# VH-VL binders against Beta-1,4-galactosyltransferase galt-1 (galt-1), part 8

Target 1, 206 residues: Beta-1,4-galactosyltransferase galt-1 (galt-1), of Caenorhabditis elegans (o16374r189to394)
Amino acid sequence: KMSICVPALFGNGYDAKRIVEFIELNTLQGIEKIYIYTNQKELDGSMKKTLKYYSDNHKITLIDYTLPFREDGVWYHGQLATVTDCLLRNTGITKYTFFNDFDEFFVPVIKSRTLFETISGLFEDPTIGSQRTALKYINAKIKSAPYSLKNIVSEKRIETRFTKCVVRPEMVFEQGIHHTSRVIQDNYKTVSHGGSLLRVYHYKDK

## First folded at step 21 (VH-VL; from j1 with heavy chain T30D, light chain E59T)

Design i4
Fold by ESMFold2, last read:
Structure i4 (fold): chain C 206 residues (1-206), chain A 120 residues (1-120), chain B 113 residues (1-113)
Amino acid sequence: as target 1 above (206 residues)
Amino acid sequence: EVQLVQSGAEVKKPGESLRISCKGSGYSFDDYWMHWVRQATGQGLEWMGIIYPGDSYTNFDEKFKNRVTITADKSTSTAYMELSSLRSEDTAVYYCARHDYDTGYPLDYWGQGTTVTVSS
Amino acid sequence: EIVLTQSPATLSLSPGERATLSCKSSQSVLYRIQNENYLTWYQQKPGQAPRLLIYYADTRESGVPSRFSGSGSGTDFTFTISSLEAEDAATYYCQQYYDYPYTFGQGTKVEIK
């Protein structure tokens, strides 16, 4: 009933251990499928083995995607292509789809409720196609798995500069990295959630 | 220099309404939860309710259903708790306390308390 | 709602003794996904607002002396003062933040003989 789209897993510095934690933690939260877009030829051997393991076990769908970097902002438009592809893969089959990067976690604020129960409450109004909330950066040393506020061993710095979305994919015509650009009907709407019920954290070593 | 300053002590009669203010300073008021907790003389702490000023979300204990209203004014950094249809059992010290969910700190700063006496 | 039951109601000890306080929850307050217990301990002296001591069941707040500690998980929690000092005479409360309403225990009063 819930899926995650990771529209770009590119570049250096990805730790296979952290990808294991990302997939396992979100599976425990009830995420049924994670779509990961990456250039598989650029992955190191341990990362490639890890992603293959989860793909073979049906936890992720790994999509090979080469983003040609050129002048003229091709990077942003290439990410729109993966976001659009992932939206379409979920339309008609997934109830709620999250769009976030690796090491970003949506979590419920009320701990007695599951992520699905929290999201279902936020979408109780049937005209809401998208919920957007501020991304909170946690720039503290993470001592151990799993990702949590308890496992932070150094001073936390919370920086809130961007937003991330969870959507009903069948209600969205055009999805961006940080917003829903267009819903499919005029009476459907996007909502900015203030953070009382749902939070999204980006965990980054300083 | 975080401070929570509450309005002064009140003496009320049964059936009246109570309104306590809690002004926060030294922090970003909109980004922190505000809780209301009361304590009758010689008794334990009793959680009443909560507000997140950032989006005005509220929740409160069912015991106070239809008697409690919790609001916040972001322009003055002030939270309010109103309790209507007062009874002698509502005699207590009332506290506001702040909570930062993102840092994992629970009620880290408390107001000084507002003593409320409900008697004929 | 989640009921927190503290025991004993009163604990009278001499300076230097170990104080052990219990808080039992009617339902688990462990968020299993991130392995976090949403259970907090406060100290309150007469005429004062409560003071935060321990959160996440076992994490000391900044500036809290090391003689204070917390342990436990799920439904059973323990608060310990390893060597009691005169200034520790107070009432101690547990509170849970797992589910609304965010209830308190009824308190344990610690007295110095």
Scores: ipSAE 0.646, ipTM 0.842, lowest interface PAE 1.4, mean pLDDT 84
Fold by ESMFold2 at other seeds, fold request of step 24:
Structure i4 (fold): chain C 206 residues (1-206), chain A 120 residues (1-120), chain B 113 residues (1-113)
Amino acid sequence: as target 1 above (206 residues)
Amino acid sequence: EVQLVQSGAEVKKPGESLRISCKGSGYSFDDYWMHWVRQATGQGLEWMGIIYPGDSYTNFDEKFKNRVTITADKSTSTAYMELSSLRSEDTAVYYCARHDYDTGYPLDYWGQGTTVTVSS
Amino acid sequence: EIVLTQSPATLSLSPGERATLSCKSSQSVLYRIQNENYLTWYQQKPGQAPRLLIYYADTRESGVPSRFSGSGSGTDFTFTISSLEAEDAATYYCQQYYDYPYTFGQGTKVEIK
């Protein structure tokens, strides 16, 4: 019913325990498949073993993708191909697909609702092809795992700079990293959600 | 300095309507939830409803559903609660209170309270 | 709707004694995904607005004296004043914010003998 597309994972910046937390937390939220795009040749041994474990256990689909650009920051501009591939993998198969980076979490605001129930409510209008909401950076020290608002040591408020999307894959023609560029029919809509029901957080350990 | 300033005390008759304002200052009004809570004399706290000014989402306790309206004016940083068809049991102190969801802090700042008396 | 039941209704103790207050929820207020209890404790003195003391069941708000603490999970929560002081005479409320409506308990009145 729900999937996540991670358009690029750079193995040099993350440890395997962080990947485990990402996959396990999102699985608990009801994410049924996570698609991860990475250059497997550049992963360290621990990361490669961890990703292989989850791939072998059918929790993720790991796509080996060689990005032509190797400078920091430039690699994000090469992500259109992975975003498009992931959209197509989910079309006709997945009801709702999230596009987010590693360490980013979509969460329901009303805690008695599941993530699926929350998303279903936001897409109740059958003409809605995508929902986007502001990405909130938690610029705070995390005192323990798992990632949560309670496990934050700092009281520094988060800032918003970008948005992240959840889509009905069959209704989207062109997907970006932070927006839906085009729906497949003129009467389908992209909606900017104000944050009352759904939030997305990027947790930084700083 | 975060402040919530409510409109003044009111005396009402049964069947009339009530409108209380709550002006927020010292913070980004649109980014914080506003709750409404009331308390009858000598009694406990009663949650009435909530608004998120950023997208105007509201929710209410069912006991008030047909009588309560909660709104916000972003240009004046003011939330409003309206209660219609007043009864004597609506006599209470009415509070607004702020909620910062992103930091996990529940009702951290409260208005001074608005005393409302409903009598014939 | 989630009902919060506080006990005792009134607690009369001498200064220096330990006060223990209970709040029981009709449904769990634990968000298992992130292991967060959506339960808050407030202090209210006569003629004043409530004051936030404890959130997430066990996290003390900034500026709250260390003699106040909270514990518990799921449906059973405890609020403790380790050494009661005269200024602690007040009514204490729990509130849940797990599901609408965000209900309060009926209160526990703490009196100093």
Scores: ipSAE 0.652, ipTM 0.846, lowest interface PAE 1.3, mean pLDDT 84
Fold by ESMFold2, fold request of step 24:
Structure i4 (fold): chain C 206 residues (1-206), chain A 120 residues (1-120), chain B 113 residues (1-113)
Amino acid sequence: as target 1 above (206 residues)
Amino acid sequence: EVQLVQSGAEVKKPGESLRISCKGSGYSFDDYWMHWVRQATGQGLEWMGIIYPGDSYTNFDEKFKNRVTITADKSTSTAYMELSSLRSEDTAVYYCARHDYDTGYPLDYWGQGTTVTVSS
Amino acid sequence: EIVLTQSPATLSLSPGERATLSCKSSQSVLYRIQNENYLTWYQQKPGQAPRLLIYYADTRESGVPSRFSGSGSGTDFTFTISSLEAEDAATYYCQQYYDYPYTFGQGTKVEIK
């Protein structure tokens, strides 16, 4: 029913514990497949082993994205390509696909509702192809393994500078990192959600 | 700093309607939930409803079905609660309270309360 | 609707004694995905608005004295004042914010002998 596209995993920004937390938490939320794009030759051995474990257990699809041409800013361009590839992998297969970075979590505001129930409500209008909402940065030291607002020990700082999307992949023609650029039919819509029902958090501790 | 200032006390008759204002200052009004809670004399707290001014989402206790309306005016940073078809059991102190969802603080700041008396 | 039942209704204690208050929920308020209990404790003195003390069942709000603590998970929650002071005479309420409506318990009145 739901998938996540992680358009770029940089080897220098994460450790294996963070990868485990990301995958396990999102699996508990009902995410059935996570697509991870990374340059596998730049990963350390612990990260490779962890990603292989989850790939072998069918929780993730790990995609080695080889850069055929080097330019300044190449990873940004590679992210647009990986976003497009991931969109196409989900078209006709997945009901709702999230586009977010590692350490970013979409969560329902109403805690008695699952993520799937929340998203289904936001897409009740069948002409809606995508929903986007503001990304909320939390610059904090994370004390325990599960990411949550409770597990942040000190220095809770919230910044709301960018947006992230969840889409119905069959309705999207062109997807960006922070927006849906184009839907496949003129009567389909992109919607900005104000944050009352769905939020997305980015947890940084570096 | 953060302040919630409510409109003044009111005396009402059964069948009339009530409209209380709550002006928020010292914070980004649109980014925080506003709750309405009431308390009859000598009784406990009763949750009435909520608004998120950022997208105007509302939810209410079913006890107040079709009697309660909650709105917000972003330009004046003011939330409003209206309760129609008043009854004597609606006599209470009415509070607005701010909810900081992102940092895990439910009702961290409260208005001073508005005393409402409904009598024949 | 989630019903919160507090006990006892009234607790009369001497200064320095330990006060223990209970809040029982008719259904779980634990968000298991993130291991968060959506339950709060408030203090209210006569003629005043409530004051937030504890959120997430066990996390103390900034500026709240360390003698106040909360514990429990799921459906059973406890609020404790470790060494009661005269200024702690008040009514204490629990509230859940797991599901609409965000209900309160009926309150426990703490009196100082």
Scores: ipSAE 0.656, ipTM 0.847, lowest interface PAE 1.3, mean pLDDT 84
Fold by ESMFold2, look of step 21:
Structure i4 (fold): chain C 206 residues (1-206), chain A 120 residues (1-120), chain B 113 residues (1-113)
Amino acid sequence: as target 1 above (206 residues)
Amino acid sequence: EVQLVQSGAEVKKPGESLRISCKGSGYSFDDYWMHWVRQATGQGLEWMGIIYPGDSYTNFDEKFKNRVTITADKSTSTAYMELSSLRSEDTAVYYCARHDYDTGYPLDYWGQGTTVTVSS
Amino acid sequence: EIVLTQSPATLSLSPGERATLSCKSSQSVLYRIQNENYLTWYQQKPGQAPRLLIYYADTRESGVPSRFSGSGSGTDFTFTISSLEAEDAATYYCQQYYDYPYTFGQGTKVEIK
C-alpha cells in the first residue's frame, strides 16, 4: 500500500551501507515497493552489486536513466522527469507514494503507530491529495545502524530546509521534488503538515 | 537561556475553571512540544496532555474526559491549559514542560509549577 | 494505556552504596524499527520540578553525573546510582513516551541513612 520514489541516485554521493539501511528500514516500516532512478553504468561496484541484489530479490525496481543535467547544478531537469515517471508508475496501484532521497526517512512521531497508520490518519479527509512536511537535516556523525536520533556519535545540529511529500498518486497531476504542483481536480487539496505526527529526517554524516 | 514561566498560584472552588499560562523563551516555541503534568500533594507525577504549537495538535489523558483544553498562542510563545468543572482532587501543582522530539530530549525544561488549591 | 510499575517504593541506603531502581512496563516501549526504547528517568527533590536524567532508557542527559545510568529494553528497565551521594536523596520517576497517554511510574523514593 506504500511506495517510495527515489527520483535520482547519483553515483558519487552515496555508499552501499546507506542503500542497505534505507531499503531495510523502509521495508520494516511497511514500504512495499521502492523505485530507484540512476545511470546504472556509472555506479561504483559496491553500490551496483547492492542495488542488483535488491532488484533481483524484488525489493526494489531499479530504473536505468541517463540524467541530462550536471549533478552539481542548482536544479536537475532529469530529477523532475524521474519524479513524473515514478508518479505515473504508481497511479492506480499504490495508495500512498513518498518522494525522497536515499538518506531521507519518514517516521511516525507516535511510536505505537505504524507509518501506514500515521499516513492513513493524515489522509482521512478524502479530498487530500498530498501531504508535505519539513525536512529536518541532522548534521552529526552516525555511528551505527539503524539510522535514528540515538545513533549519533558527535555534536548534532538540526536544520530545516525543504519539504518532502507523500501523495495519493491518483490525485496528483504534477509532482515536484519538494511539493505537489497540481492536483487532478479543483476540489482536491495539497496540505502542509506541521510535524506533530510525521517527521522526515536527512542524516548527513560529517 | 531556555525558560518556561508559569502563571501564579490560584485558589478555586469546586465547579470553577482553571486557566494556567506557560510562556516559553530562549528557543523556537513552535518547534517544541509542550506537555502538562500535575502532582497532587504527596503523590506522583500525572501526565495530562500535550500540544505541538507548530500545528496545534493536541492529545490528552482520557481521565480528564474533555475537562481539559490545551492551546498555544504562537505570537506570544505562550501555552495555556484550562481545566473545567474543578473538584477537590484537582488540587495539585501543575507543570508545563518542553519536549524536543528531534534531539531526543524529552521534558528537558520544566516550568516552575503553579500551585492550585480547590476547596469548598 | 501503558502502566509503569516502579520498585521498590522506598530505598534507604548509606552514602557510597549502589542504588538499583526498577521500572516495569505493561507493554513494550521499544520501537523495533530504529531500536529505540521510549523510556525516561527523572529526579525530583521536594519543592522542585523534576530533572531529566536518562532518556532512551540508557542515554545520560548533558550535565548528569556519570554515577547515574540506565539499562534495559522492552518492558524491563533499571536505573542505577553507582555510588550514592547525599544530594541524590530524591524521588525518581520513569516515564514512557511510546504511546499516549505518556504515563509516569509511581516513583521510587531514595533516602540517605
Scores: ipSAE 0.696, ipTM 0.866, lowest interface PAE 1.1, mean pLDDT 84

Design i4
Fold by ESMFold2, fold request of step 24:
Structure i4 (fold): chain C 206 residues (1-206), chain A 120 residues (1-120), chain B 113 residues (1-113)
Amino acid sequence: as target 1 above (206 residues)
Amino acid sequence: EVQLVQSGAEVKKPGESLRISCKGSGYSFDDYWMHWVRQATGQGLEWMGIIYPGDSYTNFDEKFKNRVTITADKSTSTAYMELSSLRSEDTAVYYCARHDYDTGYPLDYWGQGTTVTVSS
Amino acid sequence: EIVLTQSPATLSLSPGERATLSCKSSQSVLYRIQNENYLTWYQQKPGQAPRLLIYYADTRESGVPSRFSGSGSGTDFTFTISSLEAEDAATYYCQQYYDYPYTFGQGTKVEIK
């Protein structure tokens, strides 16, 4: 009932452990399929093996996507193409589709509710095609074990120019990386969620 | 420096309404949850309700739901808790407390408390 | 709603002794996806607001002395003061923030003999 579209997996600067964490945590949250768009020529050996493992176990759909040119303008339009392809793969099949990078997580605020229950509540109005919320940067949580280890956590204010979306794919005509550009009918709408019930975190370590 | 400053002590009669303010400073008020917790003399802590000022979402303990209103004014960084139809059992110290949800810190800063006495 | 039951109600000990406080939850407060227990411990001295000591059941807040610790998971939680000091005389509360309402335990009063 839920899927994730990762519109571009850049094969440099990320390791297989991050992909494992991303896939495992989202599977536990009830994400049934993760679509990953990547240029296979840019993947290192450990990343390629990891993605093959999850593809063989039906957790991901890996889609080879090669751009003719590497100019920034072409890169942006190439990302829009992957987003559009992923949207169409989910139309009529998936109830809710998330668009985010592999180090970003949508999570429920109320811990007794599942992600699906939270999203279903946000889409109770049948005219809502898209929900977006601000991306939050959170330092990686390092749990103290053994007792001498220090946990370092800091808070950064919400970065309003970066947002991420969850959509009903059948209601969206044009999807961007950070917003829904158009819904399929004039009476359908996009909503900016303020963060009380659903959040998206970008976890980084330093 | 994070500070939560509450309005002063109140003396009320049964049936009246109570309104307590809590002004937050030293942090981004809109981005943190604000809880209301009360404590009757010699008793434990009792959670009353919560507001997220960023989108005005609220939730209340069912025992207060019909009597409590929690609001926030983002322009003044002030949260308000109103309790109507007061009873002698509402005699307590009322606290506001900040919740840092994003980093896993629950009630990390507390107001000084507002003493409310409800007597006939 | 989730009920937190603390025991004992009162604990009278001498300085230097180990204090062990229990908090039992009527429902699990473990968020299995992140493997985190949504359980906190507060200290409250007379006439003061509560002070946060421990969050996520076992993580000490900054500036909290190392003699304070927490442990447990799911429904059973323990708060320990390894070597009791006179200034530790207070009432200690657990609170869960797993599900609304975010209830507190009834408190354990720690007294110094």
Scores: ipSAE 0.623, ipTM 0.831, lowest interface PAE 1.4, mean pLDDT 83
Fold by ESMFold2 at other seeds, last read:
Structure i4 (fold): chain C 206 residues (1-206), chain A 120 residues (1-120), chain B 113 residues (1-113)
Amino acid sequence: as target 1 above (206 residues)
Amino acid sequence: EVQLVQSGAEVKKPGESLRISCKGSGYSFDDYWMHWVRQATGQGLEWMGIIYPGDSYTNFDEKFKNRVTITADKSTSTAYMELSSLRSEDTAVYYCARHDYDTGYPLDYWGQGTTVTVSS
Amino acid sequence: EIVLTQSPATLSLSPGERATLSCKSSQSVLYRIQNENYLTWYQQKPGQAPRLLIYYADTRESGVPSRFSGSGSGTDFTFTISSLEAEDAATYYCQQYYDYPYTFGQGTKVEIK
């Protein structure tokens, strides 16, 4: 019923423990499939083993993707290609699809409700194809698992710069990195959620 | 510096309505929840309701839901709580308090309180 | 609605003694996915607004003296003043933020003999 598209996991330097935490926390929240786009040739051995484990256990789908060339503008456009591919993989299959990076977590504000219950409420109007909300950067060192506001080691200022989306894939024609660009019919809606019921946090350490 | 300044004390008669303001300053008013809590003399704290000014989401304790209205005016950074059909048991100090969800979940700053007396 | 029951109702102790306060919740306030207890402790002196002391059950707010601490998880929570000072005479409240309405306990009044 819920999936996550991670449009870019490129390069060396990714900590396998952070990927494990990402997959495990989202699985606990009811995410049934995580699509991860990466250049498999460039992954180190620890990361390959970790991703293979989750792929073999059907928690992730790993898609090999190489950027055509390396220029400043290409990174953004290369991510649009993976976003579009992931949208199409979920159309007709998945009820709600999230688009976020591996260090970003969508969470319900009302803790007595599951993520699925929260998202279902936000999409109660059947004409809503997309919900977007502000991405909040937590600029602090994570003390321990799991990722949470309690488990940060140092106090850092929270920044809001971008938005992230959850969509009904069958209602979206064109998905961007931080917004839904176009729905499939004019009477379908994209909604900006103000943050009272759903939050998304990006955990960054220094 | 964060400050929450409430409107002054009020004396009301049974059946009247109460409207208390809470002006927030020194922070981004739209990004923080505002709670309303009351306390009768010699009694404990009683949660009444909440508003998120950023999207106007509200929730109330069901015992107040037919009598309480909570609103916010983002242009003046002011929250309002209205309580209708007043009774003598509504005599209390009413507090507003802000809630910083992103850095913690507690009521970190409180207004000075508004004393309301309901008597005939 | 989640009911918070505090005990004892009143605690009368001498300076330097250890004060131990209980808050029991009718339902768990632990968000298991992130392992966070949505329980907070406040101090209130007569004629004043409440003061935040502890959040997430065990995390001290900035500027709160180290003699104040909290512990517990799920449904059973404890607040401790390790060495009671005269200025600690107050009523102490727990509050939960797990589910609406965000209820308070009825309070524990701490008196200094």
Scores: ipSAE 0.663, ipTM 0.847, lowest interface PAE 1.3, mean pLDDT 85
Fold by ESMFold2, last read:
Structure i4 (fold): chain C 206 residues (1-206), chain A 120 residues (1-120), chain B 113 residues (1-113)
Amino acid sequence: as target 1 above (206 residues)
Amino acid sequence: EVQLVQSGAEVKKPGESLRISCKGSGYSFDDYWMHWVRQATGQGLEWMGIIYPGDSYTNFDEKFKNRVTITADKSTSTAYMELSSLRSEDTAVYYCARHDYDTGYPLDYWGQGTTVTVSS
Amino acid sequence: EIVLTQSPATLSLSPGERATLSCKSSQSVLYRIQNENYLTWYQQKPGQAPRLLIYYADTRESGVPSRFSGSGSGTDFTFTISSLEAEDAATYYCQQYYDYPYTFGQGTKVEIK
């Protein structure tokens, strides 16, 4: 009932261990399918092998995405193509679809609730087509898997400049990287969630 | 320096209402949960409720839901707890306490406590 | 709601002795997805607000002496003072923050003989 769209995976900022942690943690949270868009020629051998393993085991769908030419600033607009493709793959199939980078995690605040229960509560109003919340950058070292606030060994530095979305894909006409641009009907809504029930973390080693 | 400063002691009669303030300073008030906890003399700690000032989300122990209101004023960095229809059993010290969810610290700073006596 | 039961109710020990306190939860407070136990330990001295000592069941807060430690998982938790000092006379509470209401245990009073 839940999926993740990773609209672009760039090769050089990530190691295979972090990909494993991303996929395994989200699978444990109830994510049933992860769609990853990447130029496979840019991936190192370890990352390529890891993604093939998960694709062969039906945990991800890996989509080869190659730009025939390069323009400065085009990565936003190139990602809108992958975002649109992923939205359409989930329309009519998936109840809730998350749009985030591979090292970003949506987590419930109330620990007795699953991610699905938390998201279902945020979409209780049937006119809500999307929820967005601020992305929290945790600029600290992670000492062990799985990703958690307990596994941080350095001082936490939290930045809140961007947002990430979870949507009901059948209700969205145009999806952006950090927002829903347009819903399919006038009475459908996009909502900003303030963080009391759902958090999004991006763990950085900086 | 994080500080939580509560309003002063109060003496109340049964049936009256209580309103305690908790002013937070030295941190981003809107981004931290605020809990309310009370303690009767010689007794244990009793969790009452919580607010997230960032989006005004609240939750209460069911035993207080019809009598307790928790609010926050972001412009003054002040949380408020109101308890109506007071009884002698509500005689206690009332604490506010901060919760830093993002860094994993559940109740890292506490107010000084507000002593409330309910007697006829 | 999750009930936390602490034992013993009172411990009377001499300086230098090891104090062992138990907190048992009626339901698991382990978030298995991230392997985090949502249980804390507080110290409260008379006339004072509680002081956070241990969070995530086993992680010591900054400035807390190393003689204090926590362990356990799921439903069974232990708090230990390895070598009791006179200033450790206090009441110790566990609290869970896994599910609303975020309940406390009833406390264990530690006394120095």
Scores: ipSAE 0.645, ipTM 0.840, lowest interface PAE 1.4, mean pLDDT 84
Fold by ESMFold2 at other seeds, fold request of step 24:
Structure i4 (fold): chain C 206 residues (1-206), chain A 120 residues (1-120), chain B 113 residues (1-113)
Amino acid sequence: as target 1 above (206 residues)
Amino acid sequence: EVQLVQSGAEVKKPGESLRISCKGSGYSFDDYWMHWVRQATGQGLEWMGIIYPGDSYTNFDEKFKNRVTITADKSTSTAYMELSSLRSEDTAVYYCARHDYDTGYPLDYWGQGTTVTVSS
Amino acid sequence: EIVLTQSPATLSLSPGERATLSCKSSQSVLYRIQNENYLTWYQQKPGQAPRLLIYYADTRESGVPSRFSGSGSGTDFTFTISSLEAEDAATYYCQQYYDYPYTFGQGTKVEIK
């Protein structure tokens, strides 16, 4: 089984339609639960209604998360706190947990295989605790649902920046925003996947 | 601009090995799949295999698994296809072609083709 | 492996006629999660490398004349030239990129009478 941890839902550029597409597409891929950490006071009414709908339908777990102050150092540690909380919520329960932002999609390269089959293949070695792959930003407007490489109304411009992880939660002691910091045993390992079998895309609207 | 330039035509004898190069330019070589496709005279297109230079992942049609090797050299932006134990039926034009997975454009640029003749 | 069967093998038509080519897949090439058909059409003229015309079954590549179109889903695909021109004499191939090996159909040769 699979889950997604969204460590922070903040910032400009999000709307309810994109949340619907995020949840629906990942549910179709076999994601069973999505954990979303956000300051609910900063959400508009449409966002609150949408998130409540999915929470009521048991597709997401919405976690209200507010820091007393928002200095960069505290903000960084606050995001590590949500990542750690989400890791612990999945330990012993979920086989594979993805850590990604809202509007980011892990997809299989080989389309005859499900996301679960693809991830299972990447974790065939039982000592692998996490897989990390490069995040690819697609700077284009999406013309229709669902999110896909086909549904772009402007020429795509691909940018790579950070990495995103999928982990076996029970094998990870400390998870970072962009990497696995520590596994629970010396013989467990972290792997950087080059992108041949699994991709992760962030669809940006300019 | 994107270009794929292949090595020149070759004449081989049965039992020999073939090695064709495909140099890519005008794009980020490591981030694009490279396919190998061949075509015998008067015949259709035959997919041989693929490489992702970014992590060296390869896959081949089963027909070629014990005879074909596909590699890439990222420092020179060049892919290679080697076919061993050549037979007369390996006489064909061999193409490399780029696959732009991230932008959804499969096989958008093709090399010029390398004519290979296997005769005794 | 996924077998693509094209029909007819040869299509001989006069200029201005509508050409209809079929590509049938032994297995579905529709990725239902994103509603994408992983099927492509190429044109190949003698002595040349193939030219990409249609991808995702129905999306025309930029610079391809509007008389070329594709349709279909799952296992049954159609390629149409709405008004045949002399330069359209070529062999047309479908290819799937849903599952390895990424097979081609055997081709349909379009001839001008």
Scores: ipSAE 0.666, ipTM 0.849, lowest interface PAE 1.2, mean pLDDT 85

